# Ledger of designs, part 1: VH-VL binders against DNA-3-methyladenine glycosylase 1 (mag1)

Every score and structure here is a prediction.

Target 1, 206 residues: DNA-3-methyladenine glycosylase 1 (mag1), of Schizosaccharomyces pombe (q92383)
Amino acid sequence: TKAEIHLSGLDENWKRLVKLVGNYRPNRSMEKKEPYEELIRAVASQQLHSKAANAIFNRFKSISNNGQFPTPEEIRDMDFEIMRACGFSARKIDSLKSIAEATISGLIPTKEEAERLSNEELIERLTQIKGIGRWTVEMLLIFSLNRDDVMPADDLSIRNGYRYLHRLPKIPTKMYVLKHSEICAPFRTAAAWYLWKTSKLADYTK
Below, numbering starts at 1 at the first letter of every chain, in headers, positions and changes, except where a header shows other numbers; antibody chains are not in Kabat numbers.
F, E and O stand for the ipSAE by ESMFold2-Fast, ESMFold2 and OpenDDE, each averaged over both directions (binder to target, target to binder). V2 = 0.75 x the mean of E and O + 0.25 x the DockQ between their complexes.
Where letters were taken out, [cut] stands.
Atom coordinates printed by the task and the answers are left out, and those that the model quotes come from them; centres of patches stay.

## First folded at step 1 (VH-VL)

Design D05 (framework fv_dusigitumab)
Fold by ESMFold2-Fast, scan of step 1:
Structure D05 (fold): chain C 206 residues (1-206), chain A 125 residues (1-125), chain B 111 residues (1-111)
Amino acid sequence: as target 1 above (206 residues)
Amino acid sequence: QVQLVQSGAEVKKPGASVKVSCKASGYTFTSYDINWVRQATGQGLEWMGWMNPNSGNTGYAQKFQGRVTMTRNTSISTAYMELSSLRSEDTAVYYCAREGDILTGYFDYYGMDVWGQGTTVTVSS
Amino acid sequence: QSVLTQPPSVSAAPGQKVTISCSGSSSNIGDNYVSWYQQLPGTAPKLLIYDNNKRPSGIPDRFSGSKSGTSATLGITGLQTGDEADYYCGTWDSSLSAGYVFGGGTKLTVL
């Protein structure tokens, strides 16, 4: 692919990583959800193992009649105890309510509106929302809006990926990742995917 | 070479406990969940539970809740499944299998891609 | 008693094609990705398909998967005698008792 050719051509470290991991095959849904749904999924995933996060998210998804994901209006008006029963903490419930209010007010755009906005515009806009940081918006950009040039530099797994890639003695800073990932443009999402895959390699901790 | 190697066959009496081991090699042990699946002779696959080797967190199928314990020792990249209060109906081949991507969350692999060879457990009087 | 329903057996001649169905509900197949596993006699299962329709490295493109609503299908074209095996679908169940569920299995005979 274009991304594989670009990354493999950057230097010997990237060439080696691409060869070890193999073909660029990100796990992306064919269905692209509304931005508020992906933001809620990202919030559910904070500080939890993926299986636990998915169980909570799926319980939440099934609350609405006919198995449809709850609307922003339903979430706004939803009883705290119903959300708590799904497994959300009070802090995460506050974030879900903030996402619902921001969607109703138009601060969180529809998918169609979001497709017309740049990465930078969406990050600036959406990080104003309580409980929504840059990482959460970057997950939306990658997995809901299918943006190809996103580097979630503050992600611990990405930083560990750079430790592996560059054979560093310690996990590097966010600033290190931002500086060194510039050469991966315009395929920084593919670069992030390869960096996340380093955790599965036999010599990851060596 | 990515592989999971399980402990040898066990013969137990009803009421006893059995502990099966599953040693991982060729990958970062803490980056994949370990699932346990059993299969009685001539029957289908039955999921027992999962264990996160990084955190030690577990989830068990309701049928086995209270009888199964899944643990790990990260120093030797080994997962364990202990089943107590054994019955003749527990006679089966027990498999461990890896799944998922713990550290990324969003790149979960939705399949069990590497399996142990299986451990035969026979429960007889 | 399996949660996911598969036909107990299917058969076809070498070179032909078969499809194996897997039927579930909204909380399992409807909400989650489906995997397919091949089990040759006396061996551990082998992953054939993950994420509804993706093949692991080394699995030939004769094997394909699809999902629609609460049902999934495994397709095998260009059947070979070495394809005789039991085939299982599997997925996570997102109900309050979240866990992984398998289909009852389908025995494929190539005659």
Scores: ipSAE 0.014, ipTM 0.503, lowest interface PAE 7.9, mean pLDDT 84

Design D13 (framework fv_dusigitumab)
Fold by ESMFold2-Fast, scan of step 1:
Structure D13 (fold): chain C 206 residues (1-206), chain A 121 residues (1-121), chain B 111 residues (1-111)
Amino acid sequence: as target 1 above (206 residues)
Amino acid sequence: QVQLVQSGAEVKKPGASVKVSCKASGYTFTSYDINWVRQATGQGLEWMGWMNPYSGNTGYAQKFQGRVTMTRNTSISTAYMELSSLRSEDTAVYYCARGYSSDWYEGFDYWGQGTTVTVSS
Amino acid sequence: QSVLTQPPSVSAAPGQKVTISCSGSSSNIGNNYVSWYQQLPGTAPKLLIYDNNKRPSGIPDRFSGSKSGTSATLGITGLQTGDEADYYCGTWDSSLSAGWVFGGGTKLTVL
């Protein structure tokens, strides 16, 4: 509720949005998934609808022992054709193998290790890996590591959320989002959650 | 100041092999794919393949499978493309290009200056 | 043949506008981002548009991109003689055999 109070107090636009959407209730998994698994999930979701991404993950999980998510070693050694059959593009397969290798080498930390690193340290470290950009790491920070002050400014839905929030005639740039979201600190993750919810509001396209 | 600098022009006999280099600077070499694209005189752009400098993994266009090899040396931030069993039809300008993969983006944002390869008749 | 279809040439006068089409299928344009490249005579290609409609820094807003279904378009307004070049669209093809594909190219003449 601290986040709700903070956001509602910023200006009339935020007060209105918080009132329309209601209580901050992020759907965060209580499962303690390792960072490499969430990075793979984020990579698989690039350029795909959530239904397609979920279908790929379900197939991917099915090829491992007992339906458990494949280990980094299993992913490293997995045949290209088997991964292709799950629905991954050649580019994404290469990214998955890079993630596996970086996990084995220790560049991608365990969840316990990651909890001791700052947002910026994780972004700088993990974006060194091919196929992992800032947005991918921000998804990991928000959904796996439960960080409270993350604004994924280049996310199209976030930018559309700002169009709605500020009643703009056109979708704003990531620079606009970065500038105007500073006041939401230290609860920018909650701000992002509310902005993602704008697409469900009756007057979204207005 | 991202730059890709390629090796100089080559003249080869039919049946020979050619190896073109591409030295990267101004960014983290292992973070972006290097792609190879060629262009025969008066023709369009033809994609040959990609190489991931972090993993060493490659993907080649079907037309070049079995004749092309793409490698790298991370200690000197240099990519290589070797094409074997050269034919007169392989006479072209060969480009390296950085694949721009930032989560949802694809394309080639920086290109080398090109290397002319002439296969003598 | 190119997997992506572009008109071989377009022409217009200075100050006018042109559009260049790029047509593909669901496995390429339909499911992937499109980029556009300008190639001046004797030079390497230059990125004009990426991610369907985004401009790199230094590219004027006279250049725009769009995508609808399995087709993409490059728009150029306020034509200048310096815009005479070959223009290529490109995208990833998700089929097992293809990888990256380019259009056949369009020669723009500013008469």
Scores: ipSAE 0.000, ipTM 0.469, lowest interface PAE 13.0, mean pLDDT 84

Design F01 (framework fv_faricimab_arm2)
Fold by ESMFold2-Fast, scan of step 1:
Structure F01 (fold): chain C 206 residues (1-206), chain A 126 residues (1-126), chain B 108 residues (1-108)
Amino acid sequence: as target 1 above (206 residues)
Amino acid sequence: QVQLVQSGAEVKKPGASVKVSCKASGYTFTGYYMHWVRQAPGQGLEWMGWINPNSGGTNYAQKFQGRVTMTRDTSISTAYMELSRLRSDDTAVYYCARDEGYYDSSGYYSDAFDIWGQGTMVTVSS
Amino acid sequence: SYVLTQPPSVSVAPGQTARITCGGNNIGSKSVHWYQQKPGQAPVLVVYDDSDRPSGIPERFSGSNSGNTATLTISRVEAGDEADYYCQVWDSSSDHYVFGGGTKLTVL
């Protein structure tokens, strides 16, 4: 792919990583979900393994009408104890309530509106919401909105990927990642995918 | 719901070609890789290759390189697998399967085959 | 080429725990998926990414993966669990998907 050619051509470190990992084969959700639902899923996944996040999300879904994902209005009005029983921490409950309010007010756009906005516009807009950081929005951009030029620099696995790529003695800072990933544009999402794959390589060290 | 529906059983003579179809519904066809896997009678699963329905790009298992061709038609959400110069040992059930997109908090993508077609029996005999 | 090794068969009594292994060189660095196949049917994904379970699969199904061995564990086995089970990995060096030879689970 164009991304593989671009990344392999950057330097010997990237050429080696692309060769070790192989072809760029991202699997992304193409389901027609509203941004607020994807943001809630991302919040639920913070600090958790996918199994735990899925269990919480499935319990959350089950408390709504007909197993449909709760509406922003339902989430706004939902009792704290009901949300707590699903497995959400108090901090995450605050974030879910903030997402609901922001969806009702129009700050969080519909999927149709979001598809017309740039990465930076969505980041600026959505990070205004309490509990929603840049990383959460970047997950939405990569996995829901299918954007090709996103580098989630604060992601621990991405930073570990750079440790591996550059043979560093310790995990680098997000500023290091931001600086060194600029050359990966306009395929920074593909670069991120390769960096996430480093944890599965035989010579990876944690 | 998400489904993959394959074409019906085929009986072919050695040396012929067979083309199996796999029609996707319930999801965005171009968003997921499509794999082809075969299973000879009483034997295990054998991966043949994948096609990216968005780009048309393909990757074939070495064993099938030169005999298999994978294509797709995005207008009808259908993938095709054509196997040429058939031999008796190509007798098998041929499956299409979707490559799942899943993400966890560590940023790892799932490459599991979450949805499978019902299979197409291809019998090669003279 | 990368090879996955499974025992050809495993027998277990109803209500007991079945363990099906999948051996591969440094398989713990790979993501392992498990499929269940009943006679005349297409395979069904039962465990993905080593230990995650698709919706609709009972919590009796679980997985682990470390070192050179991945394991599918089926607790409180039922007669309906009788099937062939296949492990699978993506081998990044070849960009090929590799299946194990399959294990026939018999519930006696």
Scores: ipSAE 0.012, ipTM 0.452, lowest interface PAE 9.5, mean pLDDT 84

Design F09 (framework fv_faricimab_arm2)
Fold by ESMFold2-Fast, scan of step 1:
Structure F09 (fold): chain C 206 residues (1-206), chain A 125 residues (1-125), chain B 108 residues (1-108)
Amino acid sequence: as target 1 above (206 residues)
Amino acid sequence: QVQLVQSGAEVKKPGASVKVSCKASGYTFTGYYMHWVRQAPGQGLEWMGWINPYSGGTNYAQKFQGRVTMTRDTSISTAYMELSRLRSDDTAVYYCARDTSEYSSGWYEGAFDIWGQGTMVTVSS
Amino acid sequence: SYVLTQPPSVSVAPGQTARITCGGNNIGSKSVHWYQQKPGQAPVLVVYDDSDRPSGIPERFSGSNSGNTATLTISRVEAGDEADYYCQVWDSSSDHYVFGGGTKLTVL
């Protein structure tokens, strides 16, 4: 792909990583989910392995009239104890209700509206919501809106990916990742995917 | 400059209520959880609860549930903590504090990076 | 309820290294934050997320967290480091922040 050619051409470290991992094959949703649903999924994933997060999200997804994913209005009005029973902490429940209110008010756009906004506009707009930080919006941009130039620099696995890529003695800072990933533009999402894949390589612990 | 400024010292009788204010400046008030922490004379720090200034949502430590109420006024960037049915052992310095969590890291509940100066509440008859 | 255990006091000579422990069941799976408090003052965050330092905090302050023990390490201790130190975690099971009982650091 264009991304593979670009990354392989940056330097010897990137050329090595692309060769070791192989073809760029991201698992991105082609489903036309509304942004609020994806933001709720991202909130459910915080501090948890994907299996635990998926279990919580699946329980929540099944809680509604007619088996449809709860509407923003339903989430706004839902009892704390019902949400707690799904496995959400009080903080996450508060975030879900904030997402619902922001969707009802129009601050969180529909998918159609979101597709017309830039990465920076969406980040600035959505991070106004308490409980939604830059990382959460970056997950939405990558996995739901299929944006190709996103580097989630504060992601621990991305930072550890840079440790591997550059053979560093310890995990680098967010600032290090931001500085060194500039050369990956306009394919920083592909760069992030390769960095996440470093955990599967034979010499990952080196 | 980011700062939290609290209301002045209070002296109350047992059974009364006290309401402490915490005015935020230098940052987006609705972007950060606000916590309340107290410290009795010569004792350690005790977490009381948090309020989300954006939603108005709250979560209180079990020990204070039923006696504490946390509110905010976004128009003046001020958080409030009201403690009712005061007892002598509620005598303490009460702090407001901002936490660093914005879900940006995705892994951790945040640390308290900015603290108010504290409000001394004395409960005596 | 989740409990964090700190020694009530630690004494150290100037220029030496002080180590303040924070014990908790499986605390290594949590993020530990550390606060310094001097008499009559509000607490100051000195280490967050186990090992990170806020801007303005000297490199002499560091942290670690593994298994059942988190540790705040202060190298090349100065008289001005004399204070109470508190560890803190958020306990997901109870939806509460928990503080340790505090450790008084005395620089002899």
Scores: ipSAE 0.011, ipTM 0.578, lowest interface PAE 8.7, mean pLDDT 86

Design F11 (framework fv_faricimab_arm2; at its last look DockQ between E and O 0.08; V2 from the best seeds 0.00; counts 0 for: pae E 9.1 > 2, placed apart)
Fold by OpenDDE, look of step 2:
Structure F11 (fold): chain C 206 residues (1-206), chain A 128 residues (1-128), chain B 108 residues (1-108)
Amino acid sequence: as target 1 above (206 residues)
Amino acid sequence: QVQLVQSGAEVKKPGASVKVSCKASGYTFTGYYMHWVRQAPGQGLEWMGWINPNSGGTNYAQKFQGRVTMTRDTSISTAYMELSRLRSDDTAVYYCARDQGEYDFWSGYYTPDAFDIWGQGTMVTVSS
Amino acid sequence: SYVLTQPPSVSVAPGQTARITCGGNNIGSKSVHWYQQKPGQAPVLVVYDDSDRPSGIPERFSGSNSGNTATLTISRVEAGDEADYYCQVWDSSSDHYVFGGGTKLTVL
């Protein structure tokens, strides 16, 4: 792929990494889910085992009047105790309510609108919402909106990936990642994918 | 090959502490959660807890809360399990086991799964 | 606490099919893992996520999970299959791993 060719051509480190990991196989979203749904899923998953998060999420979906994912209006009006019963913490409930309100107000765009907004615009808009950080938005960009040029530099695994890639004695900073990943453009998402795979390599050491 | 090698057998008095080590090789130590499981003689498997070797985060079974401490030294790819205030019923073979879990991109956390690699076990005998 | 129930023993003749059950409340909604343990040895993962097999495990080993029962099936049983078998789940409510009591499989 163009991404593999680009990354392999950057330097010997990237060439080696691409070779070790193999073909770029991104996890692309095939379904058109609304951003607010993805954000709610993200919030639900925070600080939890994926199975636990899924269980909570499934309970949450089951509350819907029409059997579909709850609408922003339904979430806004949903009883706190019902949400608690689903397994959400008070903090997460606040975030969900904020997401709902932000969606209703138009701060959180529809899927169609999101496709017309830049990464930076989406980050700027969505990080205004309680409980939504830059990392969450970056995950949305990568896995929901299929953006090709996203580097989640604050991700610990990404940072450790650069530790591996550059054979650093210590985990580099977010700024280090941001600086050194610029050359990966416009395929920083692919770069991130490879970096995430570093922890599975046999010669990876901390 | 991927393997876990544990420290040797221990004999302890009641009230004492024991610290078992588990050295990992053949894979990225910090890339996988490490579990500890024990088995009393003639009995079944009992899960004690896990440690995230990357962050040092732990999750202990409620039964062992306050008595067990799981740690790791990433420089030598070694996990440790220390059990304090030992009793006779703590006599068991203690296993470390690697989790085959994966990174969850939405949560940003490792997702534990089955235990695919086991150490050879460490017999701990508690007797007066 | 979540509890997994296994029969203490199962006997089967060579060449026949052994079925080891693991009971648990709504266990079908969980991912069940199975381990084989021979005397004096550490457990070996033989089935994970209900029905997946690790590399190196014979196709004779299979798993299913639905309702309140998970089942480990060993087809064409061999003498070497004689061992203790443990089922395992992760319980979301307690964030604990839970093992069944184990089943001794005897090959007659």
Scores: ipSAE 0.025, ipTM 0.549, lowest interface PAE 7.0, mean pLDDT 90
Fold by ESMFold2, look of step 2:
Structure F11 (fold): chain C 206 residues (1-206), chain A 128 residues (1-128), chain B 108 residues (1-108)
Amino acid sequence: as target 1 above (206 residues)
Amino acid sequence: QVQLVQSGAEVKKPGASVKVSCKASGYTFTGYYMHWVRQAPGQGLEWMGWINPNSGGTNYAQKFQGRVTMTRDTSISTAYMELSRLRSDDTAVYYCARDQGEYDFWSGYYTPDAFDIWGQGTMVTVSS
Amino acid sequence: SYVLTQPPSVSVAPGQTARITCGGNNIGSKSVHWYQQKPGQAPVLVVYDDSDRPSGIPERFSGSNSGNTATLTISRVEAGDEADYYCQVWDSSSDHYVFGGGTKLTVL
């Protein structure tokens, strides 16, 4: 693919990494979920093991008689005690209500609108929402919106990936990753994917 | 540059109410939860509740439920805490504090909820 | 209601290591934060999420959390470290934030 050719041509370190990991095959979402739903799932899962998060989601979905994920208007108007009974903390309930209001007001775009916005525009808009950080928006960009040029530079696995790639004695900073990943454009998402795979390599060390 | 500045000391009679203000500067006021914490003379810190300045949503400690009201005015980046039906044992220094909070769902939980910025405190004295 | 227990005081000689404990049922499953408060001042965050330091806090402040005990460790203690120290957690059962009773650190 074009990403593999680009990355393999950057330098000997990238050529070696691409060869060791193999073909680029990302797990991108084919589901057409609206950004607000994905943001709610992200917030709701915070500080929970996957089993607890799944139980909360099952109870939350069962509130709607039609079995569909609640609309922003339904969440805005939903009783606090009903959401608390699902297992959401008060802080998470507040975040879910904030996401619902932001969706109604248009701050959180529809998926169709989001597909026409730049990465930078989406990061700037969505990080204004309490509980939504840059990393969360970067995951939305990569996995939901299928953007090709996103580098989650402060991700611990990415930073350790650069430690491996450049044979550094310690984990590098976010700034190091930002600087050294510029040459990976316009395929920084593929670069991130390869860096995420480094922990599986036989010569990977902590 | 990041600062929380509280209103001045108050002296109140039992049965009155008090409203303490907390003005934020140097950061996006609506992006962080605000907590209220009090400290009676010679005593420890006691959490009272939080407000989300963006939505106006609140959560109060059970001890203060029904007596405390937390509000905000986003146009002047100011949070408020009002305590009603004051008693002599409400004499304390009242602090506002910013929640550091940041959430990350892809690497597992990493959301510090520590209070990283505190106001200078407001002494409220309730004398009978 | 969740309770955090701290010793009322700890005394340490200058240059030595102080350890301030915070006891709680299964506190090792919680994120523990530590605040320093000097007389007449607001609290200052010195350690958060068990072991992380805010910018500007010296490396001699460190923390750990396991089982039923979290510990704030201050190495090479200085006279300027004399203060009250509070631990704090969020308790999921009550959905409340809880402080320990505080520990007065004295440097002798």
Scores: ipSAE 0.012, ipTM 0.512, lowest interface PAE 9.1, mean pLDDT 86
Fold by ESMFold2-Fast, scan of step 1:
Structure F11 (fold): chain C 206 residues (1-206), chain A 128 residues (1-128), chain B 108 residues (1-108)
Amino acid sequence: as target 1 above (206 residues)
Amino acid sequence: QVQLVQSGAEVKKPGASVKVSCKASGYTFTGYYMHWVRQAPGQGLEWMGWINPNSGGTNYAQKFQGRVTMTRDTSISTAYMELSRLRSDDTAVYYCARDQGEYDFWSGYYTPDAFDIWGQGTMVTVSS
Amino acid sequence: SYVLTQPPSVSVAPGQTARITCGGNNIGSKSVHWYQQKPGQAPVLVVYDDSDRPSGIPERFSGSNSGNTATLTISRVEAGDEADYYCQVWDSSSDHYVFGGGTKLTVL
C-alpha cells in the first residue's frame, strides 16, 4: 500500500516494524457507521483491555428489543442500573448520556454531515461535549470516518509502541509521540496501527 | 504458515445432511471470523454465512437460514458447516475462508474485510 | 438485496491492459475486494479495500472504486492471468457479503 511504502522508507526502525507486522490490515470498516455509535465505542474502550470492552459492548447491544445498537433516544432514557450492569462505570454512563443528548440536539453530526468537516473542525466541535476528550474524537475519525492521518498520541498503546519502536527505557510522553510521528504524515493512522500491533510481537516486553 | 485444510469429497442422497470441516493452523483461530462460500459447477461464488470462532456466534445468508448450521471446536482449531435437507442443486464445491479483519484493542470489535486465506474446497455431490 | 454487476467476459492480447468493472449503486462508499480463480482451484485475493494488494501479488494488479463503479486493472497481461475474477463487498444494511457474477478473462 502507499502507507506501507511511506512508513518503510522513513528509517530502519519503521522498515523493521512494517516487515515484522506485515500488511497494513486494520479492522476498520469502510462502510457507513453513525458517529454517535463510534463515540460510545471509544468511551467504552477507555482504559480497558479489548476483551473487557468487547464484552461490555455485546451486553449493551443486547439491551435493545430488536438486537440493534441502541438509538440516541433509547440511551437518553435508559436506566442507570441497566447500563451499570453492562459493565460501564458511572463516569462512562454520564459520557454515553451526554453523547446521546448531543446527537439528539444535532451537535454530534450524522455520518453524512461529518464527511463535510475537517479533522480539526470535528475535534474542536466535539470536544466541547462534557466527557468527550481529544482521544475519543480521534477514535471517531479513525473508525467511523476512516481518516488516514490521525495520531492518537495520548493512547497508552501508541506511546508503548514508540517505546518498542525506538527501544526506549520507559514509555514516552504525548509530546514525544507528536514530535516523532510528524514524519509519518499523511499516513499517521497507519503508523498508529503498526505501533498498536507491537503489543502482539514476541519481543514486545522489551 | 497460515492454512485451512478441509475434509474430503462427499456423495449424498437428496434429503440427507452433510457436514464439512475446516481445520485452521498457523494463526490464532479465535482471532478471525470464518466464512463459508459455495460454488455450483460452472457458476459463481455464493456467500453462505460466517461464524465467530471466539463466541460461536453466527450469521447466515437468508437463502440458507433454517438449513445451515455453522459450529467450531476451539480445542482442535476446526470450523464446521452442516447443510441439511440436501437437494440436487446443492451440488457444489464448499469453501471455508478466513476474514482478514480481527479484533482490535481500540474498538474491541471485529469489522468485516476481505477473505485472505481459503481452504482447498470440498466437493459435495447430491445425486439420487 | 444489493447486487454487483460484472461483464461475463473480457478478452485482451498479451501485454495489453485488461479492465474488469464491478457495478453497484453507490459502490464507492463500500470497500471492494477482488478474487482470481483458476479452474479447479480456490479463489485467491488479488486486491482488497479498493486498491491494496496482498503480499506476493504483482503490482500489475491495481484497483479503483468511485461512484457506481469499481474497476480491477491488470497491466501488461500475461497468459497466466487467464482466470475468472470476482468482486465482493460487505453490505452493512443487509449484513451480507455480496459477490459479483464473475468475469472470465481470456488472453489470446
Scores: ipSAE 0.019, ipTM 0.468, lowest interface PAE 6.7, mean pLDDT 85
ESMFold2 (binder alone), look of step 2: mean pLDDT 94; pTM 0.959

